# VH-VL binders against Rhythmically expressed gene 2 protein (Reg-2), part 43

Target 1, 260 residues: Rhythmically expressed gene 2 protein (Reg-2), of Drosophila melanogaster (Fruit fly) (q94915)
Amino acid sequence: MRSLSRFRLITFDVTNTLLQFRTTPGKQYGEIGALFGARCDNNELAKNFKANWYKMNRDYPNFGRDTNPQMEWQQWWRKLIAGTFAESGAAIPDEKLHNFSNHLIELYKTSICWQPCNGSVELLQQLRKELKPEKCKLGVIANFDPRLPTLLQNTKLDQYLDFAINSYEVQAEKPDPQIFQKAMEKSGLKNLKPEECLHIGDGPTTDYLAAKELGWHSALVHEKSYAYLVKKYGEDIDRDHVFPSLYDFHKKISDGAVVW
Below, E stands for the ipSAE of ESMFold2; O stands for the ipSAE of OpenDDE; V2 stands for 0.75 times the mean of E and O plus 0.25 times the DockQ between their complexes.

## First folded at step 21 (VH-VL; framework fv_bexmarilimab)

Design z3 (from y1 with light chain F97Y; at its last read DockQ between E and O 0.95; V2 from the best seeds 0.93)
Fold by ESMFold2, fold request of step 22:
Structure z3 (fold): chain C 260 residues (1-260), chain A 123 residues (1-123), chain B 108 residues (1-108)
Amino acid sequence: as target 1 above (260 residues)
Amino acid sequence: QVTLKESGPTLVKPTQTLTLTCSFSGFSLDEYGVGIGWIRQPPGKALEWLAHIYWDDDKRYSPSLKSRLTISKDTSKNQVVLTMTNMDPVDTATYYCARVQTYTASGYFFDYWGQGTLVTVSS
Amino acid sequence: EIVLTQSPGTLSLSPGERATLSCTASQSISSRYLHWYQQKPGKAPKLLIYYARLRYSGVPSRFSGSGSGTDYTLTISSLQPEDFATYYCQQWGSSPYTFGQGTKLEIK
């Protein structure tokens, strides 16, 4: 990994970078809903999950942490779940909502609901083998609730990582600069400069551009073409640092095809 | 190709109700996180936010003007309508509609604007 | 209400010079709620910088934004003739979603 030797800190996003859902929330919510007597169409649940994701982030940002007054993140998810089912035609009865919501919350911190993205484990294994913790710290920066450490443990990614930052606990989310600064501090590295940091994520704005503007190096893992990404997000996206997956990123790094 | 255009009367008498229509193309109000806002600018003065409506029909009004404003959308026609009651000469301004957009679901901005329409309220 | 105060009110510079425009908020806001717009005479505003520091698509690299909390800055590294315009900061942190009063950037 010669092209990575300049970095003293490498950080990763989680969702759709290191880990992905095994099945869609629509299907998973539908199966659990049926067990609790709330049968809804999976496509309606998927649609309304996404709708409620937008509504909750607009009205109660950062899982309720950045709301005045603050909302507990479990209540944030309970509200999202309740709205998703109600709008899909089968509201969860109030007397069942707490237990139903808690069941989903617990399930989504396990490998039952999550799996590694293509190439993520292989890349982390190689990085840990070749870049010892004394030389380079590996971390996570995620817009995520406090389940993050447990999720990383349950999916066995924690063994490859020196730290994980979740936005709820630090009360700062990407693309805000503070969460990146917290990651630099959490690394414990003395005199760490932005150009010695690499951030790898799937969010063109929240990961790639956010880190790049702070003077970090960035890699974007994304299913859309470079042409689509530049048209939507602008010319600050570097063609040579966009990859379809971590598998492709790993291959290109190993081939010496990436220059920073 | 995203375009927005304001239409409505350019001259209004005091106490009348102003009705403005924003007609747009190149996007749909069915898109998550998208909306339409109204902003005005009196001649030679700064911009003032009036109201906006999100894709899910959530509506926000400037607190000082909320008793005078109503915003609505017709997604099938790609139109958003603003009404403002009890017009006064101080309300003379260029009125813009603009697309509400987000890349985070939490942080919002106006990325495309109409050319604006000057509305004069007679003295 | 969050008041955005822009400084200076008018900035007179020559092409090729560096412009620094300030926006101060009366209360701290998250950077992702602060945006910059350019407006030329007789034309609609145009988004330049969103989330305090990120360039919108099609905006030239000479434009940059910075700041956090209460203090935000728009910088134009080498002024071009087309950059002489009025610039507004705008916040989306709390209602009413206010604009600054503007900084007019003029040819000296």
Scores: ipSAE 0.904, ipTM 0.943, lowest interface PAE 0.6, mean pLDDT 93
Fold by OpenDDE, fold request of step 22:
Structure z3 (fold): chain C 260 residues (1-260), chain A 123 residues (1-123), chain B 108 residues (1-108)
Amino acid sequence: as target 1 above (260 residues)
Amino acid sequence: QVTLKESGPTLVKPTQTLTLTCSFSGFSLDEYGVGIGWIRQPPGKALEWLAHIYWDDDKRYSPSLKSRLTISKDTSKNQVVLTMTNMDPVDTATYYCARVQTYTASGYFFDYWGQGTLVTVSS
Amino acid sequence: EIVLTQSPGTLSLSPGERATLSCTASQSISSRYLHWYQQKPGKAPKLLIYYARLRYSGVPSRFSGSGSGTDYTLTISSLQPEDFATYYCQQWGSSPYTFGQGTKLEIK
């Protein structure tokens, strides 16, 4: 953990870094859909969820924040949900859509839908134990909607974090430099330098390379092999800074095996 | 290995319709976020986006050329077809097809390009 | 439409020198929508930098991208003979998805 003492700011991505879904969105949607009389195959829901995720991000980026005219993030999710079910053969009636979508929207800011990733809680606990807030700030930088603070609270991760930044409120998504800059500002640390910052995430481009290009240190938490990552994203990915999980990251750090 | 190749006539008469086919390999057009785009470049001039089609069959056209353009895909054949009507000598250009890609679901770029095919419009 | 203006139109430099290419957008765009392509004579463009700052796979470290809002820059720290080409910036923020007019980097 001594190798981390050089950092004054350590930030994390959230989805698939600190938190992951307990069940697939397809399964979760299926369960809720059943309650509302919209029954369909969970695999179809999963497939169409992913499809609509791409479509929605393409057409209405940053949960609608970057849309002209602006789309409210609730409406963004409502449209995604509506499309997901409709394309799965279980279209939600308009008169029920608001209540149905709101139920899902609210559900996904609770711990019912989310669980910590392997090693996330332990790492945060250890970091907070060893690193004083006055010396090192811990935060999150996530492409996320305004539910992020509530989610962090509901999952009790907020107790370890000094701040949380979501792309919607910042009006910038990773890998945009603005969201990282906002994190530096939010840290409240004076004369903070990029080389004093470490970002940890699962996105090769949105987290790792994005941070690295800003002069931050970066750790990539990803299940794919280094060979795969380098082949796809290039040789700017450092083998020594790729970890299969935060658990492994924590272990390597504790063993003094990570050089920055 | 990702490859794209343009095919079609290299000579078109004015007012005729140009039909170009992009054949690709190394990936599938049913992959999320992926698409095929067409970009042209008149000799000695800059690149101009014409149209592209996404994996979900969503089609985008240059507003100025929309009335003349039609793009379609055949995923099973790994082909995308572009038609452009009412060709004019001013449309003489090298036409490229390129893969549309994203790593964020919101930011798209052209990561692989065909070699291009020169289309000359002349009487 | 968003117009991308590149400058200079032509840049004459020698191998080993630093090259700085500018791309200015008529409207502010997110960096994730700005990309750079390299094109050599008689060849198809190649993706060089994506999301304004990230080197595409296989791109040498001497290439770097920076900028935000309306102003973006491609930098080549030390020019190699193979770097002499035309460079285009391109935006994917809004339709039409326009390219800059290009900067021709030629050998002095």
Scores: ipSAE 0.951, ipTM 0.968, lowest interface PAE 0.5, mean pLDDT 97
ESMFold2, look of step 21: ipSAE 0.899; ipTM 0.940
ESMFold2 (binder alone), look of step 21: mean pLDDT 91; pTM 0.934
OpenDDE, look of step 21: ipSAE 0.940; ipTM 0.964
ESMFold2, fold request of step 22: ipSAE 0.899, 0.903; ipTM 0.940, 0.942
ESMFold2 (binder alone), fold request of step 22: mean pLDDT 93, 92, 93; pTM 0.948, 0.942, 0.947
OpenDDE, fold request of step 22: ipSAE 0.950, 0.950; ipTM 0.968, 0.968
ESMFold2, last read: ipSAE 0.897, 0.903, 0.902; ipTM 0.940, 0.943, 0.942
ESMFold2 (binder alone), last read: mean pLDDT 92, 93, 93; pTM 0.943, 0.946, 0.945
OpenDDE, last read: ipSAE 0.950, 0.950, 0.950; ipTM 0.968, 0.968, 0.968

